# Designs tried in a protein design chat: VHH binders against B box and SPRY domain-containing protein (Bspry). Part 20

Target 1, 197 residues: B box and SPRY domain-containing protein (Bspry), of Mus musculus (Mouse) (q80yw5r259to455)
Amino acid sequence: SPLLTQLWAASVLGSLSGVEEVLIDERTVSPLLHLSEDRRTLTFIAKKSKVCSDEPERFDHWPNALAATAFQTGLHAWIVNVKHSCAYKVGVASDQLPRKGSGNDCRLGHNAFSWVFSRYDQEFCFSHNGYHEPLPLLRCPAQLGMLLDLQAGELVFYEPASGTVLHIHRASFPQVLFPVFAVADQLISIVRGPLAT
Below, E stands for the ipSAE of ESMFold2; O stands for the ipSAE of OpenDDE; V2 stands for 0.75 times the mean of E and O plus 0.25 times the DockQ between their complexes.

## First folded at step 13 (VHH; framework vhh_7mjh_2)

Design a1 (from z4 with L104D D105L; at its last look DockQ between E and O 0.73; V2 from the best seeds 0.75)
Fold by ESMFold2, look of step 13:
Structure a1 (fold): chain B 197 residues (1-197), chain A 123 residues (1-123)
Amino acid sequence: as target 1 above (197 residues)
Amino acid sequence: EVQLVESGGGLVQPGGSLRLSCAASGFTFSRYAMSWVRQAPGKGLEWIGRIYSGGNTYYNPSLESLVTISRDNSKNTLYLQMNSLRAEDTATYYCARDREGWYDLSTEYFDYWGQGTTVTVSS
């Protein structure tokens, strides 16, 4: 039920007392993206700005980036401001996610290495391993929260303003997961955690 | 029944301009992203650009100086303005409903296509 879902989200988030500090790993940032100095804002620039192929970690076709923070155990939460973009993906990816090429193995949600909430224009879905579950949202979220419980094997997408759970995915996750991002319209920004200074 | 019908193609001299139209019916046009794609004779498909329902546009970098995409949601019509046309711009031009094309021509993500309109650039 919507009421039970809201109470569940409020209870879990209350025990966390805030969001974790997450920063983008500059080495991974696609040449289609510009990364801000504070490493929190990805802006889509629609024209590849880099030709250097020395960085093995850099995505070279899809407008993806990974966070520098790896999660291996426990409960983790982070929030992304998505109010300025109508084309983005956010979620988690395995350290085995390929970086090079135009194939599905590097396209977020189209492979076994990535689990993402996506927006494309007015459509929302959750995607993993080429399976795309439509999410019939009543309104476009301005912020998107993620909660990863590695013991329970749960990934939760929620709206921080209301505490509404948008989607829950249950899986046996790989040993190492990174927050992962893609943007193809304007920008998205990681919200600063309460411990960030 | 979803339909996309392109028009406005034809013969044009090098350096000329042309505006293509795509009439949409059978769906709520104002809620969907749309793309233009072209195919030169004997060549593969080339993505031209995209316009989101809110009007933001993004273009293939190799074509961005030559094209402008617009839409009129009240007329359910998508437009492609092309300027300074060259012989290499000779192609069949398609409009397509765009469900997650990004920078990829995967047909799984262009779910409805027009039949195309031909543009020939020749003296």
Scores: ipSAE 0.637, ipTM 0.821, lowest interface PAE 1.2, mean pLDDT 86
Fold by OpenDDE, look of step 13:
Structure a1 (fold): chain B 197 residues (1-197), chain A 123 residues (1-123)
Amino acid sequence: as target 1 above (197 residues)
Amino acid sequence: EVQLVESGGGLVQPGGSLRLSCAASGFTFSRYAMSWVRQAPGKGLEWIGRIYSGGNTYYNPSLESLVTISRDNSKNTLYLQMNSLRAEDTATYYCARDREGWYDLSTEYFDYWGQGTTVTVSS
């Protein structure tokens, strides 16, 4: 039941101590993206930046970026403000995700190493390993919440404002996962979480 | 059936301007991002620019100063305004419906194409 799923999500979210403090790893940021000083906002710049250092960790083709901190165990939740962008991908990726190249191996959702919620204009889907599951959303979410349960092997996408579950994916996730991001329109911004105590 | 029909091509003198149109039918035009692509004789495809359904536009940096993409959702029409045309701009111009798109040009980013309209820039 969709209602039961929503109630479940609400209960789980209510039990969370808070939203994770997720910051972008500047070393991974594509030359197509600008990263804010607070390391939370990715802006698509529509042309490759000439000031980006050539580091092995940096995506060089796709407008991708990884979070600085990996998840290895437990329950994790973070929120991304996506209200300004009509083209983005958000989710998780393993440390095995290649960084260099224009192929699908580096394209989020088109390889075995990434699990992403994708928006392109008015179309939404969940993408993993080249499989794209359409998500018939009634409206465009202004914010996307991610809930990752590594023990249960469950990734949940939800709309924070309503608590509506948008998609649930179950998988045997690898031991190390990073929040992953892509944006090809305007900007997306990670919502600030409470400081870890 | 999805259809894209380009028009407005023709002969223009260097320094001239031209506006191309693309009439869309067979789908909800207002829900899709659209792109313009061109192909010069003997050359590969070149991405010109994209416009999302909401009106946000992005251009090939090499052409940004010369082109403007717009759309009229009420008319299901995509436009390409070109100014200060050069001989190098001689090409067949295509409109395409985006299914996904980022910075570079890949044919897989487009699911439908028009037949194209030819622009010849010559004195």
Scores: ipSAE 0.865, ipTM 0.933, lowest interface PAE 0.5, mean pLDDT 92
ESMFold2 (binder alone), look of step 13: mean pLDDT 83; pTM 0.835

Design a2 (from z4 with T107P; at its last look DockQ between E and O 0.74; V2 from the best seeds 0.82)
Fold by ESMFold2, look of step 13:
Parts: C-alpha cells; structure tokens; sequence
Structure a2 (fold): chain B 197 residues (1-197), chain A 123 residues (1-123)
C-alpha cells in the first residue's frame, strides 16, 4: 500500500490539521547551536558557546537538540523548514539517547536510540543503528514533514508542498520518543502548528 | 577513479603565507563537500575546515584566523590559503572528500584522501 499511504498522507497532512506544536528543549541544545527565543529555530554556530555542559540533558559534542514534546502513543505530525541548510538531521530519538561524548552513541542515526532523515550536502539518507539507506531525491525539499504512528509502528517522512512520501520506516519503537534535530550548516526551523494560536 | 592531488607545499618563513591547491578528478567535484586536514610530525590528524558544494565554510576554531578555504568548481580545484604561519603549522596537509567525517570523529566518512603536501615553517 505504498501508493495508498502516499495519497492518505497527502490528504490528511496537506491541510495542516494534524500538525502539532513542537518546541525545542533548551536544556538539550548543543553548545554548537543557537536556539531562538520562540524555541523553533536552531542555528549552527561552529564554535562552542559558553553555555556550561554541566546540564545533564545537554548534548556536548554533536550539534544536536531534542524537542520538549514526548510521544508515547498515537499519531503525531510536525514539519521542519529545511530550506536554508544543506546539512541537517531530523527524526525521533529515545529518551535513552546519550548526551555526552564524541562517540556514535550520541551521533544521530549511528545508534539504536535515534532514527533520522539526514542531509549532507547533496546526499540524503535515512539512518538508524549505523545503517544508512540512500534516498535518491531529485530535488532538495524546502520543508520536511514527519508523521509518527506509534500504533502502526511507522515513521513517515514527506514533503508537505507536494504530498510526496519520501521514506517510510517501520519498526517497534521504544515507549518514549522525542523529535530530534541536528544542524551543521546555517539553520532549520520548526513550522508553527495550528494549535500555537 | 577518484583522485585528489595536493600541491603548493614547501618551506616558508614564520609570518609568511602559502596557498595550497587540491586538484580533483574522477567525480563530479561541484556536488561534494570537501575538507582540509593536517598532521604535524609526531601528532595526530587535525581537521582544518570544510566547504560545502554551495560555498559555505566552517573552520576548526583554533585555526580560524589562520586559514581560508575556497573552491573553483570550473577548475575542479580546492584551495587552502594560510597566513601568519608559525612553526607549529609545520605539517603534511591533505584534502579529502567529506561525506560527514565530523572533525575526524568518523574518518571513514572522508572517503577519498590526497597523498598530502608538506609545509615547513622555519627560519
């Protein structure tokens, strides 16, 4: 049903009715990133800020951040504006994702705790547990939508403008998942959901 | 076959400047991120900086004031401009195709390397 899934995703999520307000958890933000006051925009700074790494939830090496929103059941959707960055990762991570150190356990997509859509320059992949599946996109998306269906065990990446499904990952997910982000070029921004008003 | 060939190394006095080149062939250079990396005698590898295909650059903060990375996609050439050189900048300098090596934490993601060009900063 990949075609039917694409049509369903386009019809349901293209109206923005299911898009949630997702905000970055400031406590998690890497010192390589600046977080905007509205907690939606991560900007890559390329030099560690003076923010103390003593905060236990803060990533201290990789340019990662987590959202404050935890997902435990149900269907969830959020959108990230990725127009300005050629190097980013977006997806979900377990609460067990380690925060400290330069190892792969904190590197998104290189461990069992994170599942990400990744862009590095002109190359796209889906990454989990050190397995990197190339995604042969013809054009760079300006926005990237995520749909997490915890009942069905599906994580869907789609392009909101066209309704095109870019990738579907099926798995038994951990009981607690957070939206997760990394930026290594310029910035990405979480799109404000309808419930933010 | 992917090839990267550095040139422009040599002897330079302290305070001097030097421009290194990296000639790329066997791939579509204009579509790849590139990095410069150096290795001083008896030391480990040190990441210098990265340039994305679109031209955005990011540098090792300890070297930021020393270096400028540029590229000429029409000539398939990567450049490293170094200024105000010091004796501690004596090293072999490598260019590498950068598939997310992240400051050398995952050097297998620098999938092709040049053979290096040696810079000696000495009176």
Amino acid sequence: as target 1 above (197 residues)
Amino acid sequence: EVQLVESGGGLVQPGGSLRLSCAASGFTFSRYAMSWVRQAPGKGLEWIGRIYSGGNTYYNPSLESLVTISRDNSKNTLYLQMNSLRAEDTATYYCARDREGWYLDSPEYFDYWGQGTTVTVSS
Scores: ipSAE 0.823, ipTM 0.915, lowest interface PAE 0.6, mean pLDDT 88
Fold by OpenDDE, look of step 13:
Structure a2 (fold): chain B 197 residues (1-197), chain A 123 residues (1-123)
Amino acid sequence: as target 1 above (197 residues)
Amino acid sequence: EVQLVESGGGLVQPGGSLRLSCAASGFTFSRYAMSWVRQAPGKGLEWIGRIYSGGNTYYNPSLESLVTISRDNSKNTLYLQMNSLRAEDTATYYCARDREGWYLDSPEYFDYWGQGTTVTVSS
């Protein structure tokens, strides 16, 4: 039941101590992206930046970026403001995700190392390993919440404002996962979480 | 059936301007991002630019100053305005529907193409 799913999400979210403080790893940021000083906002610049250093960790083709901190155990939740972008991917990726190249191996959702909610204009889908599951959303979410339960092997995408669950994916996730991001229109911004005490 | 039909191509002198049109049918045009792509004789595909359904536009940096992409959703039509045309701009111009387009000009990022309209820039 969709209602039960929503209630479940609400209950789970209510039990969370808070939204994670997620920051972008500047070393991973594609030359197609600008990272804000506070390391929370990725802006698509539609051209490769000349100021980007060549680092092994940096995506060089796709407009991707990884969070600085990995998740290894437990329950994690973070929120991304996506209201300004009509082209983005958000989710998780393993540390095995290749960084260099224009192939599908580095394309989020097209490889075995990433699990992402994808928007491209008016189309929404969940993507993993080249499989794209359409998500018939009634409206465009302004914010996307991610809930990752590594013990349960569950990744939940939800709309924070309504608590509506948009998609649930179950998998045997690898030990190390990073929040992952891509944007090809305007910007997306990680919502500030409370400081971890 | 999805159809894209380009028009407006022809012979133009260097320094001239040209406006191409792409008539779309067989799908809800207003919901899709659209791109212009060109192919010069003997060369590969070159991505010109993209316009999302909401009107946000992005261009190939090499062409940004020379082109403007727009759309009229009420007419299911995509436009490409080109100014200050050069001999190098001689090509067949295609409109394409994006399925997942980033800053790449790979054909795999488009799911439908028009037949193209040819632009020849010559004195």
Scores: ipSAE 0.861, ipTM 0.929, lowest interface PAE 0.5, mean pLDDT 92
ESMFold2 (binder alone), look of step 13: mean pLDDT 84; pTM 0.845

Design a3 (from z4 with Y103F L104Y; at its last look DockQ between E and O 0.86; V2 from the best seeds 0.80)
Fold by ESMFold2, look of step 13:
Structure a3 (fold): chain B 197 residues (1-197), chain A 123 residues (1-123)
Amino acid sequence: as target 1 above (197 residues)
Amino acid sequence: EVQLVESGGGLVQPGGSLRLSCAASGFTFSRYAMSWVRQAPGKGLEWIGRIYSGGNTYYNPSLESLVTISRDNSKNTLYLQMNSLRAEDTATYYCARDREGWFYDSTEYFDYWGQGTTVTVSS
């Protein structure tokens, strides 16, 4: 039911008293991306930078990055400004997500290690393990909120401005999850949490 | 009923310019990303570039100074402008509907292709 979902999301967000601080782990950032100095903005540069390939945590093919913060228990919320990009993925990934190679094992949503809200041009979907559920959104969101309840096994995507729930995924998640990102057009930015001044 | 039809190929001298067209039908063209791909004789496919429905473009770095992709959503037409053509640009050029290609080496994510138009660069 849409009403129960909206009330649940609002209640959980109220109990968190805002959103938490999420920053990108520079060691994971694909050579196709530039990370801002404040570690919040990923910009797609469409040409691989020449970085040393010996960093084991760096994605080397797909334009992915992970946050530095890992989630193991509890309720977590973060928001990404997506207004400037028509090609991105945001969600969560297991610590077991492979970093290297051009295969689906590292492509977000195409493997068992990643769960993402995906935009490609005017098409939106939720993707996990190669299954892509179309999300027929009428408007392109400017911000995407994520709410992860590891105890209940729920991942919620919502629009912060309206409180509208865009998608809920229910699963038994692995114990260690990171916020995960991909960008293939312009940029996306993590919105500051309440403790970031 | 998706159809993509390329045109505008032919013989051109080195250093010359050529504009290819791709006429789209059977789908709402203005809602889809589109890509150009080429295949030189005896070679594999080479992705040229992508244009999103809103007009943002991204190119294969090796070709970005030589090509420009544009679209006219009112005519359901995709264009490839090529300048300063060289003998190595001799190829069959294809337009494709781009469903999560994301990268220049990922043509398996193009769900519909045109028949191709051949460009020959020779004196």
Scores: ipSAE 0.706, ipTM 0.853, lowest interface PAE 1.0, mean pLDDT 87
Fold by OpenDDE, look of step 13:
Structure a3 (fold): chain B 197 residues (1-197), chain A 123 residues (1-123)
Amino acid sequence: as target 1 above (197 residues)
Amino acid sequence: EVQLVESGGGLVQPGGSLRLSCAASGFTFSRYAMSWVRQAPGKGLEWIGRIYSGGNTYYNPSLESLVTISRDNSKNTLYLQMNSLRAEDTATYYCARDREGWFYDSTEYFDYWGQGTTVTVSS
């Protein structure tokens, strides 16, 4: 029932008042991305930046970026504004995710180290380990909410405006997970949590 | 069956302009990102640019000043406007449907291609 899913989302969100602020780790940001000063907005740039430092943590090929904060226990929630982008991936990745290379090892959703909601133009899917599950969305979400329950082993994607659950993935997650991002059209922005207001 | 048919190629003088078209059929054109790719004689494939279904465009930085990609979803047609053509722009030009076009350095991101239309720039 749509109502039940909305109520569930609302109840979960109501309990998430202690969620940490999610910021992008500038050291991981691909040369194909621009990171805003407030470390919340990733903008795709068609021309690779020449000013990027060569840190071992930096993605060098795919337009990926990781959050600075790792999740190890508990319930976590964050929201990404994706209204401006028709090509993005959002979700979580383990610290085992390779950073260097053009292979699927570094491609979000195409390896065992990432779990992502993916949009490419009008196609939506959940991707993990090279498996892509189509998501028949009725409309393009302007914002995507993620709920990660590490204890329960659940990753939930939902639309914050409606409370509609878009996808639930259950897995035995590794001990350390990071919010992960990719964008290949315009920009995506992490929305400040309620505690930041 | 998905079909892409390029047209508009031909002989053009240096400094000239040319507009290529790609007629799409067999799929919902308006839902897919599309790209232009070219191959010069004896060279590899070169990505020219992409247009998403919503109209956002991205170009190869080396060609950005010379090309404009557009689309008419009502006509299921993709366009490539090229200006200030040079001899080095001589190539076969292909339209391709994007599957997951995150980059322009691989042809793996395209699932369908046209037969191509040849552009020759010569005085």
Scores: ipSAE 0.859, ipTM 0.928, lowest interface PAE 0.6, mean pLDDT 91
ESMFold2 (binder alone), look of step 13: mean pLDDT 85; pTM 0.853

Design a4 (from z4 with Y103L L104Y; at its last look DockQ between E and O 0.75; V2 from the best seeds 0.78)
Fold by ESMFold2, look of step 13:
Structure a4 (fold): chain B 197 residues (1-197), chain A 123 residues (1-123)
Amino acid sequence: as target 1 above (197 residues)
Amino acid sequence: EVQLVESGGGLVQPGGSLRLSCAASGFTFSRYAMSWVRQAPGKGLEWIGRIYSGGNTYYNPSLESLVTISRDNSKNTLYLQMNSLRAEDTATYYCARDREGWLYDSTEYFDYWGQGTTVTVSS
């Protein structure tokens, strides 16, 4: 079955750390976040930065950021180190995701523009369009892998170390998707791609 | 049945200190994030701060110099220490189970609330 094939593909990709080069787009980074020099680590600073932030692409309320990498076709995979955070969201968002305001339109998983794996303390869910599907994980993953198949319309969340598939979401995705991130506790880091030498 | 019961409120002089408690029952307290929220008379809700099950705390920036949140998971109790109290800190103080509050201006995802304890800073 196509699902079984997807599970085997996810297991193979789990052995390939950082399979795609993904970097944070500094123009999008919320003032509640600090972005590392290598553009891979987002740290929650719990108080808005005093730096003037006049960029239209910047999230101004929620602690969100987008990657600079856009996906329009094909199969894509990336990995995020989440070991240090108990409050994060990772997934994909449409280029139409609003940037400004305190409303649900900018809150990842609470709108039609974002699809995220979410951790809040010891609870995990997959969220899209205000629907939150609980994920009964027995242990907190140290790394979270994402596999996006735009032809099949599938977004897979998996644990790279074990190859375990944590969740599969099937949808007709918009034409342009970006990796998207939020953190509200400590930090998360994008794992370097194969070309990071 | 999930229950949250605040205590420790009362009359306090300006400049004084007060410690509020929130006794939790009916759920596994040690697995949940918890928040404190207050409501001054005639005002809206104001989020004070959050503590995750592991002990990490985050505060409303406007209050962070005045408050400390702690928890004792062995006693199923959440605490709010308040110092240097002022008249504007007069409010009803609530504890809440926090299921995805995220930031200091959202209480939408607090699923269980205590009935509150009143703190009056006067005289």
Scores: ipSAE 0.750, ipTM 0.873, lowest interface PAE 0.7, mean pLDDT 87
Fold by OpenDDE, look of step 13:
Structure a4 (fold): chain B 197 residues (1-197), chain A 123 residues (1-123)
Amino acid sequence: as target 1 above (197 residues)
Amino acid sequence: EVQLVESGGGLVQPGGSLRLSCAASGFTFSRYAMSWVRQAPGKGLEWIGRIYSGGNTYYNPSLESLVTISRDNSKNTLYLQMNSLRAEDTATYYCARDREGWLYDSTEYFDYWGQGTTVTVSS
């Protein structure tokens, strides 16, 4: 039941201590992206930046970026403001995700190392390993919440404003996962979480 | 059946302007991003620019100052305004429905193409 799913999400979210403080790892940021000083906002730029240093960790083709901190155990939740972008991917990726190249191995959702909610214009889908499951959303979400339960092997995408669960994916996730981001229109921004105490 | 039909091509003098149109049918035009692509004789495909359904546009940096892409969703029509045309702009111009075409070199993700309209820039 969709209602039960929503209630479940609400209950789970209510039990969370808070939204994670997720920051982008500047070393991973594609030359097609601008990272804000506070390391929370990724802005798509139409042409590659010339100021990006060559680092092994940096995506060199696709407009991808990884969070600085990995998740290894437990329950994690973060929120991304996506209201300004009509082309983005958000979710998680393993540290095995290749960084260099123009192939699908580096394209989020097209490889075995990433699990992402994807928007491209008016189409929404969940993507993993080249499988794209359409998500018939009634409206475009302004924010996307991610809930990752590593013990349960569950990744939940939800709309924070309504608590509506948009998609649930179950999998045997690898030990190390990073929040992952891609944007090809305007910008997306990680919502600031409370400081970890 | 999805159809894209380009028009407006022809002969134009250097420095001239031209406006191309692409008539779309067989799908909900207003829901899809659209791109313009061209192919000069003997050369590969070159992405010109993209417009999302909401109107956000992105251009090939090499052509940004010379082109403007727009759309009229009420008419299911995509437009390409070109100014200050050069001989180098001689090509067949295609409109394409954009599916996951994130980057300028990702033309393989366009799922439908028109037959193209030819633009010849010559004195």
Scores: ipSAE 0.876, ipTM 0.940, lowest interface PAE 0.5, mean pLDDT 92
ESMFold2 (binder alone), look of step 13: mean pLDDT 85; pTM 0.854
ESMFold2, look of step 14: ipSAE 0.707; ipTM 0.853
ESMFold2 (binder alone), look of step 14: mean pLDDT 84; pTM 0.845
OpenDDE, look of step 14: ipSAE 0.861; ipTM 0.930

Design a5 (from z4 with L104E D105P; at its last look DockQ between E and O 0.81; V2 from the best seeds 0.79)
Fold by OpenDDE, look of step 13:
Structure a5 (fold): chain B 197 residues (1-197), chain A 123 residues (1-123)
Amino acid sequence: as target 1 above (197 residues)
Amino acid sequence: EVQLVESGGGLVQPGGSLRLSCAASGFTFSRYAMSWVRQAPGKGLEWIGRIYSGGNTYYNPSLESLVTISRDNSKNTLYLQMNSLRAEDTATYYCARDREGWYEPSTEYFDYWGQGTTVTVSS
């Protein structure tokens, strides 16, 4: 039941101590992206930046970026403001995700190392390993919440404002996962979480 | 059936301007991002630019100053305005429906193409 799913999400979210403080790893940021000084906002610049250093960790083709901190155990939640972008991917990726190249191995959702909610204009889908599951959303979410339960092997995408669960994916996730991002229109911004005490 | 039909091509003198049109049918045009792509004789595909359903536009940096992409959703039509045309702009111009698109052109990013309209820039 959709209602039960929503209630479940609400209950789980209510039990969370808070939203994670997620920051982007500047070393991973594609030359197609600009990272804000506070390391929370990725802006698509539609051309490769000449000022980007050539580091092994940096995506060089796709407009991707990884978070600086990995998740290894437990329950994690973060929120991304996506209201300004009509082309983005958000989710998680393993540290095995290749960084260099124009192939599908580096394309989020087209490889075995990434699990992403994808928007392209008016189409939404969940993508993993080249499988794209359409998500018939009634409206475009302004914010996307991610809930990752590593023990349960569950990744939940939800709309924070309504608590509506948009998609649930179950998998045997690898030990190390990073929040992952891609944007090809305007910008997306990680919502600031409370400071970890 | 999805159809894209380009028009407006022809012979133009260097320094001239031209506006191409792409008539879309068989799908909800207003929901899809659209791109213009061209192919010069003997050369590969070159991405010109993209317009999302909401009107946000992105261009090939090499062409940004010379082109403007727009759309009229009420007419299911995509437009490409080109100014200051050069001999190098001689090509067949295609409109394509985007299914996923980034900076670099790839045929896999488009699910439908028009027949193309040819633009020849010559004195």
Scores: ipSAE 0.866, ipTM 0.934, lowest interface PAE 0.5, mean pLDDT 92
Fold by ESMFold2, look of step 13:
Structure a5 (fold): chain B 197 residues (1-197), chain A 123 residues (1-123)
Amino acid sequence: as target 1 above (197 residues)
Amino acid sequence: EVQLVESGGGLVQPGGSLRLSCAASGFTFSRYAMSWVRQAPGKGLEWIGRIYSGGNTYYNPSLESLVTISRDNSKNTLYLQMNSLRAEDTATYYCARDREGWYEPSTEYFDYWGQGTTVTVSS
């Protein structure tokens, strides 16, 4: 039930104890990004790194990265600190998301493999498969929470500080989804789980 | 009616400097990212750089030592400062409203363009 899913999402809102430990898979990180040592902060460096980037899983054109852990069943939540960036995408992608090339198949939200909340300057949208739904947010969120319910087929974007649900997307998701990220201004950081220091 | 009007082009000697301006009207300039793009004679479009509404800038790496983008939101004006100009910088320079260009921006996401201003670098 979509209403019961929304009530479960509300029970997670504003609580750091409800989030998972999500870490970036360094093998996927675009040469346009720098990944922090703790694998949580992506910084846009605007120039391609001199690192060879011979990894088959590395995005080579768009400033994307994937998390290391996939989600296959159940309910999952994670939070990204977006306070310092005015250009980012966060959401989920299937394992079929291509890594190489300048085409839309690797551009988050412009393909069937990715579902993202996007900010570009002062414009916000939810994007999937080339369809972009404007989100008329009253304020720029400092943190973005994601809640993925694979049984119900729901992806929820919310603001942890206010408890506000920003968008709910319902779909029949592929069996395997990864948290996915893109940055084109400054940085974003995955919020550590409860055991982080 | 959204309008973007570039000015400040002209003839400059090698090693010289120019500042181009782009006057914006018909929209809330202070809320939008803006880009500069150039086209040398007989060549394709080359993205120069972007400035977000808050002032953060990002540049084409091949040009970043030569250019500085700035904006004055109180005057609805975008600027391109160019220094140490060479003959290869001869081009028509355009400002554009930038909705989602990213690093190699698709001009499909520059929804309004100026008419351009021509810069000629010659002795």
Scores: ipSAE 0.701, ipTM 0.849, lowest interface PAE 1.1, mean pLDDT 86
ESMFold2 (binder alone), look of step 13: mean pLDDT 84; pTM 0.852

